# Miniprotein binders against p81326: the designs that were tried, part 174

Target 1, 226 residues: p81326
Amino acid sequence: MLHFGGFIMEINHISKILEKEREEYIRNKVEEYLKQGFSKDDAVNKANQSWRTYIGHRIQDVIYNLLKKFLKDSGLKVTTDKALNNRNLPEELDKVKRLIAINYGEYLFLPDADVIVYKVENNDIKIIAIISVKNSFRERRFETTYWKLKLKESPVTSHIKVFLATPDKDNEISYKCPNGKPKKMRIILEYELDGIYFLKEDFEETEKAKHFGKIVEDIIEISKKL
Below, E stands for the ipSAE of ESMFold2; O stands for the ipSAE of OpenDDE; V2 stands for 0.75 times the mean of E and O plus 0.25 times the DockQ between their complexes.

## First folded at step 14 (miniprotein)

Design mb11
Fold by ESMFold2-Fast, scan of step 14:
Structure mb11 (fold): chain B 226 residues (1-226), chain A 85 residues (1-85)
Amino acid sequence: as target 1 above (226 residues)
Amino acid sequence: GSPEEEYRRLIEKLKKLIEKLKELAKESGNPELEKRAEQLAEFAEYLIRLAEEYLEEGRPKIAIEWLELAVRFLQMALELARKES
């Protein structure tokens, strides 16, 4: 596996750059909502919600473009759940959509797969991995593990790797308790998921919890076994 | 200088780095390192387009941050490309 050292450190700066715009973004949104007639408290709450949506989409888009650029020469393709929700899908993406769908009796639904990596070999599509991108873990703490457990239930989807990518700015899953033990959420996420990739410098690496910059080579290695 | 001046300075620096990469790409070397240098350069091009979007939205300070990251990726690409030779 190729590893270029400084790449990992530079990738971690993505979350730092995005965080620098938070204060200005929130101020501008508060002003916008006040002009629309909202109260001060409502304007602040709406601005904070707008920021969480904005930052989530921005991190997802950057990760999508990074994976697309770094995986293309390995015969791997990258798409998003947003692309799969378009009404008129190309045949290839329609096939990808069908291969990640989860069965709920009479209904089929897509997992919350922010970024999807697949390969095409002789017109046969194989899904390699889905990446869930989380900026925070406030309310949907085990959402990614729910989708992993559902995918494991079907022979069609059980091979699909499920990864979490996160800055973990608030140390919600990269922190250890004073006795050295990881928090319950970290233990569960690491146990159930195929990998956690951090966009930050300060954490203890394990076999499954790594710097985000390592995701490219890991996905390439996985794809060779399929 | 103004943020707009700093933005233009970084764009000129990026153009020079891209030209240097194109020159090095004509030389023999390690194909894996060459491939990674090209991928780094393509990601830097994405970051330049992202910076343009922020500038268009009237946010030159954050646009500059993205351009600085693009510079660092192109410099990394150049170092990998030089290791080929």
Scores: ipSAE 0.692, ipTM 0.858, lowest interface PAE 1.1, mean pLDDT 84

Design mb12
Fold by ESMFold2-Fast, scan of step 14:
Structure mb12 (fold): chain B 226 residues (1-226), chain A 85 residues (1-85)
Amino acid sequence: as target 1 above (226 residues)
Amino acid sequence: GSPEEEYRRLIEKLKKLAEKAKELAKESGNPELEKRAEQLIEFAEYLIRLAEEYLEEGRPKIAIEWLELAVRFLQMALELARKES
């Protein structure tokens, strides 16, 4: 594309806009918790936890809408875990839900898949990719890798690409140690996952760790091989 | 001006940019560029709806940030539509 670089840079701006809400959101939540009788330290901790949940949902929604708009002309459909958890599912989404489920003996569970990309071909559904959206890694260090390894165990799900999308604002994944070596978490995530897509400007790209704006073309190419 | 007045000015600018981008995309004569320009326009329209949600929540400054991003996406659509190949 003629302005692909501009597209990538403006996509990275999404995370910057979202971060502008932080100070005001945290301040208001601290005040709410203090009024409920929590200590200052507890109020701050709860406010930061609330922010992580809020921003996670917002970034997931933006990613969902972006993928939906940019993949529609490639015969690809996009849905969310929220949509799949509705009681009254359309037949197509019920089939998607069943095709992404992981077997634990007598039980079937869905992976923590924030955004799901699939195609409908000759009335059959093929799942292309799941995207885990993470604003931070404090609590869920290897959750995405766990789901990747579980999906790999079944012939029904082993072809499904598992991607991580993150602004990585705290440089938990994109940080490079003084000796040039990535941190252990980055090494493990990049090794086990099919790709990591950053909503930020300042990081070193690799074959599997890329600017988020590149995910559209990557998914389209994967879908052509399935 | 007030943030609310800035918001209204940006909305008018966005309407004009979106119309121009749609017209130029159709005139491009290149199906791949036309398709990509349309996708950029649709994403900008999503950002405008997102901005409206923030405005309704009483957050006009953040709403303006989303509108400014929508302007940049429409500008990208215009640039793509102008580059026939």
Scores: ipSAE 0.747, ipTM 0.890, lowest interface PAE 0.9, mean pLDDT 85
Fold by OpenDDE base, second read of step 15:
Structure mb12 (fold): chain B 226 residues (1-226), chain A 85 residues (1-85)
Amino acid sequence: as target 1 above (226 residues)
Amino acid sequence: GSPEEEYRRLIEKLKKLAEKAKELAKESGNPELEKRAEQLIEFAEYLIRLAEEYLEEGRPKIAIEWLELAVRFLQMALELARKES
């Protein structure tokens, strides 16, 4: 559907724009922390941490809105785990929340679900996919795989596709065997997840590892089989 | 010009492009292309709002980058709408 070359290129620009902000953001935060009485080294470290959190939220929001707009006409709905983090949910979202919950015996917890794609048919909700959005893999490298495995353990959630979307700025998972050496993280993520979608061009494409521009079509196709 | 002046110029350009894209999309005899064009327009509108947030945060340079991206999405919408005309 959206496999026109222009769309792919513009998706790559999203990540580039977000990275351009880094220098200015870090500078401003360093100044802020210095004014608070932190040492220069502490200020820099705190600024870098703040940036990682900030940019993570920004890229998640952009991807959420992208998917929301491009899936809308396919009868698919999109929400986030943040939207589900409310005591007073509309009935539809309350059902969505319950349908992605993972059982830990005495407790139910939600997986990390930056984006949740679902459809409503005859007042029944079917969860189609969860998309985890990661700007970098410095922390919690296998968290998405953990949630995928947990979702597989229940017949209620086993059908839910789990995708990873990333610009992979540090090329941590862009290639399976660079220089003949297997990259453990790429291999494991590709094996365990239903797909990895890159917001860049420089990566090893496989059946499961694709450009982010293909995610809309893939989700639509999956939705037709449910 | 100043970043603020450039921002304003891009906003005016975007308004014109968005209007034209919406008009052409409605005139399209292909419902699927119309939908795709509308999706691109709606995403461009989101990017404009995002740019406004950056502007309000005092980051006009990044705001401009988002507006430029919005322009490109609107151009894609126009191109899709024109293919059936």
Scores: ipSAE 0.822, ipTM 0.922, lowest interface PAE 0.6, mean pLDDT 91

Design mb13 (at its last look DockQ between E and O 0.75; V2 from the best seeds 0.79)
Fold by OpenDDE base, look of step 16:
Structure mb13 (fold): chain B 226 residues (1-226), chain A 85 residues (1-85)
Amino acid sequence: as target 1 above (226 residues)
Amino acid sequence: GSPEEEYRRLIEKAKKLIEKAKEALKELGNPELEKRAEQLIEFAEYLIRLAEEYLEEGRPKIAIEWLELAVRFLQMALELARKES
């Protein structure tokens, strides 16, 4: 039901609105860094890095809130790794944290989990999905894949679906083989992950690569099988 | 008008749409559609709050963009709410 044309179109606007800030943001940051004594080139580079961090957080927050609102009536709960980054957690979130932790022998570490979807049934928590939200792939291109593979190594976490959500503004993974040349990143991400969801229209759709508008229904369906 | 005036206009429009959508929901006999419409309203309300944050940061232009998006979601909610009325 959420998969109607109007909803899909509006999802695409989220990324568009966020990108409208870029020029002003970069300009302001460049000026700031110049005042701090950086060279023009350094200031530009630092401003771009700052923008990547800023816009990444913004899109994550929007997607988190979107999923939270659209999944709530399905008995699904949504949290973030940020919310788990506390010493004192409510029991429920402490359990969530433990159920997504990856074992490195002497240490447990959390995967990058921008959004975590879980359900509570019979006082048991089941992690349904982790959604990694990426605005661009300039850095840490296969980080999400790494976490997916690590989650697969444990029977505790092997069932957790790992999705990537992205506007893919630079068209890095929108197509598998544009102009007859395979896009390594698209192929690997699609192969290793449970799904890629695009906050845009211009992409090659496959069984695993879908518009973000479908993610809610997909998560609900997965939750029914767990 | 000024960005501030446009912002105020959109806020009022959003408020009216929320009221209309909620009123229409009372007449809607489809629980699934009701849930979806409510979800859209709640998400729009989040976007309104987001717009307010941008306004407070002195960025009315971007705030307006978020409000426009909120309005569109509210319109969708209203459309859903009116399907069976």
Scores: ipSAE 0.841, ipTM 0.931, lowest interface PAE 0.5, mean pLDDT 92
Fold by ESMFold2-Fast, scan of step 14:
Structure mb13 (fold): chain B 226 residues (1-226), chain A 85 residues (1-85)
Amino acid sequence: as target 1 above (226 residues)
Amino acid sequence: GSPEEEYRRLIEKAKKLIEKAKEALKELGNPELEKRAEQLIEFAEYLIRLAEEYLEEGRPKIAIEWLELAVRFLQMALELARKES
């Protein structure tokens, strides 16, 4: 149904609109830092760092709102890691937090779960999926994989699907080498994770690597089996 | 026309599309298509609010990009609302 009128292709425009924002954002931030007395090189470096933080938050917010709107009529609820880190949690979100927390002896930590999908049945909560949103793969490229492996260790969390959502604008994991072999990072991420959803048109689709617009129906189908 | 004039044109187009889609939904009689069209309208309304935020921040060109995307989702909602059962 969501293939009507090119839904998948229109969703990919989200990443294109965000990229159009980059030049103006960086220019304005450079001017701001120059006025603060920073050198041109320092201003440019700080502006680029600011952009990476800004764009990461923006794409996460858009994905959260998209999933919230399209999953609500399937009995599914959506929350964020930011919501779960609030000091005063509603009972329902406190239960969600407890069901995804990972034990490290005396300590409990949340996985890097930018967006969390769950359902409520008979006052019991079932976690369906955790979505990690990555605009780039600069340094912590396997962090999502680490959390997937930790979640698999517990019978409480082993059913939880772990997905990666990314525009991959720099072709870090959607690139195909001249010999046709994917890069090591792509091979590892696709092997360990339950799916990779791209916000871009041009990449080789597989059973696990799909257009982001397909995530809604995939999550609904997973939920029906739980 | 100015970017501000283009924004006003698009917001008026979006409002009319929302009205047309909601009217068409009353006669559709297909619960699954109704839910999907309603979801598209709600997401488009989110994008319209996002566009308004960018306009308030003095970024009308980016605001127009978000509003154009909202219009495309509303056109999709209207198409679904008019689909034969």
Scores: ipSAE 0.787, ipTM 0.908, lowest interface PAE 0.8, mean pLDDT 87
Fold by ESMFold2, look of step 16:
Structure mb13 (fold): chain B 226 residues (1-226), chain A 85 residues (1-85)
Amino acid sequence: as target 1 above (226 residues)
Amino acid sequence: GSPEEEYRRLIEKAKKLIEKAKEALKELGNPELEKRAEQLIEFAEYLIRLAEEYLEEGRPKIAIEWLELAVRFLQMALELARKES
């Protein structure tokens, strides 16, 4: 197997670029809101909310494109929750959508699945993994575990791996026992999910908590077992 | 130099690295290394397009950051393309 030390290091550089972009983005947005007549406090709050939406989409797009490029030659296809919500859904993607949707009586909902990896064999579609991309854990800290548990309830979806990908810049889940005290969020996420992939260097690495650059190999190996 | 001059320097470097890596791949003789190098080139090309989007938005300093990352992936691709079976 090829050694990917440089690959892992450069993947983590994505987070550094995004942090530099944050400074510029926030400054520009605050100036825009101040010119619109908002108070300083309101302008800052609005700028931070705007950034959270923007950065979430940016990280997802980068991850989607990375997986698409590196998984294609292994017979694996990649799509997104946004693509699955389009009105004119191709038959293949409609099948993907049906294979991950959870039935709640009158309603069907997709899991928190920013990126979906699947394969097509003999006109069959098999969902390999879904990846939830989280920049912050302030508001929706356990939503991903809920969706993993729901997928486990049915034999037709129980095989689907549920991964979390995150920069975790604020160290909300980087260590199990920071300062000797169990971090509930990290412990529960690692226990329930199939893997946590960090877009940074500084975190407690375990069998399930890994550098994001390892996700390609992991997905390929899982796909061989299905 | 200006951000625009730095961007032009980096894009020329990236174009040359792509050419060198693709030429080296013709002589590699290792399918797995060829596949990985090609994937690195394709991801770098995505990063270059992302950098171009930032440039078009009037954000050349951030565009340079993404382009520098693309160059680093291209350097990795060239390193792989120069290895032998």
Scores: ipSAE 0.820, ipTM 0.922, lowest interface PAE 0.6, mean pLDDT 88
OpenDDE base, second read of step 15: ipSAE 0.840; ipTM 0.930
ESMFold2 (binder alone), look of step 16: mean pLDDT 83; pTM 0.808
ESMFold2, look of step 17: ipSAE 0.762; ipTM 0.903
ESMFold2 (binder alone), look of step 17: mean pLDDT 83; pTM 0.807
OpenDDE base, look of step 17: ipSAE 0.839; ipTM 0.930

Design mb14 (at its last look DockQ between E and O 0.83; V2 from the best seeds 0.81)
Fold by ESMFold2, look of step 14:
Structure mb14 (fold): chain B 226 residues (1-226), chain A 85 residues (1-85)
Amino acid sequence: as target 1 above (226 residues)
Amino acid sequence: GSPIEEARRILEKAKKILEKIKEALKESGNPELEKRAEQLIEFAEYLIRLAEEYLEEGRPKIAIEWLELAVRFLQMALELARKES
């Protein structure tokens, strides 16, 4: 149990570091694209697209390593969608992959599962939680909700908790009713998902919308019920 | 000094804090505190490796930010280790 004030505050500092990197990255990329002959508007758009790809991997890596380090001593293992797409897949991970895959007739697809938490008991694998990591909500805003609903359709996957982890730097889902008007995206995501975990200080905290530093305790408590 | 020289100083500070944590844990004798401190240490070590990647890319200013965060996690581990001694 690591959600005491100091731990939570230091975890939230991650998003401050990422914002410092964003500012420098965007500035340098805009200059680079301008020198290549792009218009100012095109250079800005291309720089933002480049940043989304670059930092998406960064925040996922940080979250993966945080969960791996803090969950290991609770008998919980952590993997990623990248690891599950390996052609030479170890048997344990092949079982994890099969346990989260969704059947669409002759096709089999993995849900939106950037980070997967599971446990192993006598070669039996139980999937505990899937964490979708979103740096922004520009595209595929409700994809995580769709996969939650699909996982609920089968008794073998319906227990899997589906979490969203985000810095939400642009406040797209940080508040339920900014200026008195319901924010549809926040309301729907919170209603349908098992939790939203923010990598920042300033957001509206609820039973499902929490500081990211609380995710470790939540996952451990869920695993005890299984 | 240069950002690279500052990064080196922070790495040395981190090593000194790690030694202090080790000594404090010997006096603690509390297995649960040792587990919590080790988790904080392991995450701090990840942050240091991340910062080293930024140094290799020639981005020492952002590397320093990750190193300073790593030191804060190590200090947290040290404070935790000392509460039972």
Scores: ipSAE 0.789, ipTM 0.909, lowest interface PAE 0.6, mean pLDDT 87
Fold by ESMFold2-Fast, scan of step 14:
Structure mb14 (fold): chain B 226 residues (1-226), chain A 85 residues (1-85)
Amino acid sequence: as target 1 above (226 residues)
Amino acid sequence: GSPIEEARRILEKAKKILEKIKEALKESGNPELEKRAEQLIEFAEYLIRLAEEYLEEGRPKIAIEWLELAVRFLQMALELARKES
C-alpha cells in the first residue's frame, strides 16, 4: 500500500519543505556569528557548517519517526546513533550497539548508523538494516561504502543491510552523463551498498535505487528472510 | 489572514479529518487497511507536533508546510479507512 504514487510523492516533498528553510537559516546564523565577533568569511563558513548539521539532524529525525510508525506492526524496532551514544543505555540498546560496533585496536567505533532497524526474538537481537542519511556528498562521499565493507568482514555483521537515504538536491548521484553512464560516485555506491533511497521525484529507478517511500516494504521483506 | 491564523485553520481542518477517520474506522472490515490508516495517522500526528515546534519558535510559514503535509497524510488515511478492498 505504501508504494502507491500519492504516498511516494508526499514523502519526496519532505526534502522540498526542508530546503525552504535554508536561505533564512544561513542568513540568521551569519548575523549571529558576526555579533559574536567573527569575520565575514568565518561567519559564512560557520553558518554553512551549522546548516549542514541542522538539516542532517532534521532529515534523520523525520526518517526515524517514519520508520518507527510504519514498522512497529511488523515486529520491528527502530533506534538512532544518538540513542546509542547515551551513557545510561538500556540493556536492549547496549546489545544493539555491541552488535554493530567495529573494533580498531584500542578503539571501538559505530558505523554511519543514523537509523538502525532490528528485531527481538527469544531475547536475541537481530540487526536488519542500517540507514545512512546524507544531504550532501561533497566531503563524505564514500563513508557509507567504507562501513558496508567493514561490516561484510565479520560473520556477526555480514547479514546487515546498509542503505543510503538522500534528497540528492544537487543531482550528485541521481544524474547520468550524456553518454548514459552514471557518475563514478553513483556507480560505486550502488554497487557496494544494498540500496539507495531517494527523497526526490526525478530520477531513474533501478533494483537498488528507489523512491524512499519504498523502504518500509523492503525492510519488512528482508526481515522475513532472517 | 496572517500565517498564524492560516496555521490554526489547518489544525482545525486536521482535527475534522481525524474525526471522520474515527467514524470510518468503526465501519472498517479490513484489518490490513485499518493498520495502514493508523500508521498514516501516527505519522501525521508526528508532523503536527513538528509544526507546533516551528510555531513556538515564531516560524509559522514553515509550520504551515508541515501542517499541509500532515493533512494530506490524514486524507490518505481517510481514503483507506473508507476502502473495503
Scores: ipSAE 0.792, ipTM 0.910, lowest interface PAE 0.7, mean pLDDT 86
Fold by OpenDDE base, look of step 14:
Structure mb14 (fold): chain B 226 residues (1-226), chain A 85 residues (1-85)
Amino acid sequence: as target 1 above (226 residues)
Amino acid sequence: GSPIEEARRILEKAKKILEKIKEALKESGNPELEKRAEQLIEFAEYLIRLAEEYLEEGRPKIAIEWLELAVRFLQMALELARKES
């Protein structure tokens, strides 16, 4: 058994390290925007917005690489929606792209899929899970839920598990009923999604809400049932 | 030392741990533990590359944080490798 405790702690450190970069990043961006002629208040606001975008991509990349490495030996493959945004895809990735596409009649669109886990058996591709990675929920709070519901509508995609991974730094979904008041977002996300995985320790654990350290095992288990 | 020098020191430490893991794995007879150790190593190597990117960007303080995390993963791998020996 990986000292599950040690691994969990190190996963939590990922978010902490990323947050340490914030002060320096904001300072540098504020300086940049001031030089561009923005007011101090505008510079600060733009810097904060830039930070949200930047840190969101960074955490997605780290989680992608983590899952890629830890799922590899189980015969599972990992890709991203970004990797699928190419006109000249290898056959395998082209199949993956088609197997996660959502039908809107005249159009097919891809769900937001920061991480896509799939397996290849006898040249057939089976999509196992989509993981949405969110650093914060200030924007697009229920977007992942929308995609889950849309995937559920088709027999082609209904089997695909949709997970949310987040450090939830602002404690927006860490608890269901803090101070006796239901947190709508936590309740809805937990109800609609197949799981929520936290890159932190301070959260209300349930059957669907777990520490991120469990996601690898859960995905492997799901893959064996498909 | 400078943050760059400290980063280099940690990189050297990581390399030394990697060599120890390789040695320990040669004596290992548990395929499952070997696989887990390898996963940890590969992730640590990713983190090292990430740290190197920060160094190239002139941000050695953040690079150090990633390197330290990489070292911790390598230490975990080493512990797993040694349990098999």
Scores: ipSAE 0.805, ipTM 0.914, lowest interface PAE 0.6, mean pLDDT 92
ESMFold2 (binder alone), look of step 14: mean pLDDT 79; pTM 0.748
OpenDDE base, second read of step 15: ipSAE 0.805; ipTM 0.914

Design mb15
Fold by OpenDDE base, second read of step 15:
Structure mb15 (fold): chain B 226 residues (1-226), chain A 85 residues (1-85)
Amino acid sequence: as target 1 above (226 residues)
Amino acid sequence: GSPIEELRRILEKAKKILEKIKEALKESGNPELEKRAEQLIEFAEYLIRLAEEYLEEGRPKIAIEWLELAVRFLQMALELARKES
């Protein structure tokens, strides 16, 4: 086992570093939008929106690279939905794409899959897990749940584990019943998803809600059963 | 010192740690620990590249933070490598 204590602490630093960038990023973007002729208020609003998009991508990239490095020696492969968004895919990725596709009758669509973990055995691809990475839950709070439910509807995809990884900086889902009041979002996400992994220390741990440091081990164990 | 000087200092520290890890791994006889150390090294290398990107973008303060994190991962790898010896 990775010395869990040190590894866990360093994972928490990832989110902290990303949040430290906010002030500088906002300042620079505000200046940029002011130069473009926007009002101060508009510039601030645009900068904040830009930040939300930017930080979302950054945390996804870091988590992707983390999982890629820490899962490789277990024979597991990692890709992203972005990598699958290509007309000309290598055969392996084309198969991955098809194995996560959701049927809507006349159309096939991919779930939001920030990270896709799969294995190749005897030229067969098995999708193990999809990890949705969310920095905040301001928008599309139950989108990951929707995709999990859709994946369950097909015997082709029903086995795929869906995990949520988040620093939950706004403490939206860190606790089930803070002050004795149930947090609907935490309860629903934990119920519907296969796991929630926090890139922070201050959260209510349960069987499904764990520190992100445990995700590698959990995925490896799941992969052994498939 | 300047952010750039600090970055250089941390980078040199990272390089020294990396060399120590490589030496320690050559003497190690535990394949599992070697793999774990390698994983930590590879992730640290990613973080170093990430720091370089931030530096190129003119954000040396954030670059330093990423580089410091990389060094800590390298230190973890070194600790693993030494436990095998």
Scores: ipSAE 0.741, ipTM 0.893, lowest interface PAE 0.6, mean pLDDT 90
Fold by ESMFold2-Fast, scan of step 14:
Structure mb15 (fold): chain B 226 residues (1-226), chain A 85 residues (1-85)
Amino acid sequence: as target 1 above (226 residues)
Amino acid sequence: GSPIEELRRILEKAKKILEKIKEALKESGNPELEKRAEQLIEFAEYLIRLAEEYLEEGRPKIAIEWLELAVRFLQMALELARKES
């Protein structure tokens, strides 16, 4: 089982590697923006925004590759929202896109599904889980819960598990108040979502809030019940 | 030492571990542990390719971090390949 100690610890170390490059990345981007004629304050703000976008894409790519490698022998397939937004979709991915899309009258929108896990059985596609990757909760606190609630309203999508994956470096949802109780945002996210997977060492696990290294075995078990 | 010398050292270590994994898999009798070892190797190969991207970008210190992580996943694969439950 992948629920052995070394695996979970090394997966958590990914966040530490990403954080080590932050200072050099930001300094280089600030210099770049200053040379383009931006003010010092604007250059710093743009560099920080660039870092948030960069690190978000890196974490998504790592999660995608991890799930793809560890789930393939379980009959499970993995794709991304980026792949589904390609103009020329293979038939299989076009079917995946249709099975997660939400109807708003004359419009169809994809949920916040950075990574999607599905299976193909007897030429039918079954969506197992979608994973939303968040590096920060400042401006999009309950976006993932909105998509979970929308997916629950349709018999086509109500079975789909919605997971949040996050390093939570600012301790926004892994923090406990001095009385030992979680903050309101953590309580709501954990209640509404099917699971929260942390890319960090220092938090208290619950039934739904776990080390990210546990996601592989959890998804395999869910797929067996569908 | 220089970052380039450190990278060569870690790549040689990775090569030696892969050779040991190949030998251990010849003696393995557990198909599930073999599959998990192979998955760990594939993820380590992804991390090595990621390290190569950082090298191409002129960032050898961060490349070393990814490469050392890849070696630790290869070591886990070796332990699983040798495991007889």
Scores: ipSAE 0.774, ipTM 0.898, lowest interface PAE 0.7, mean pLDDT 86

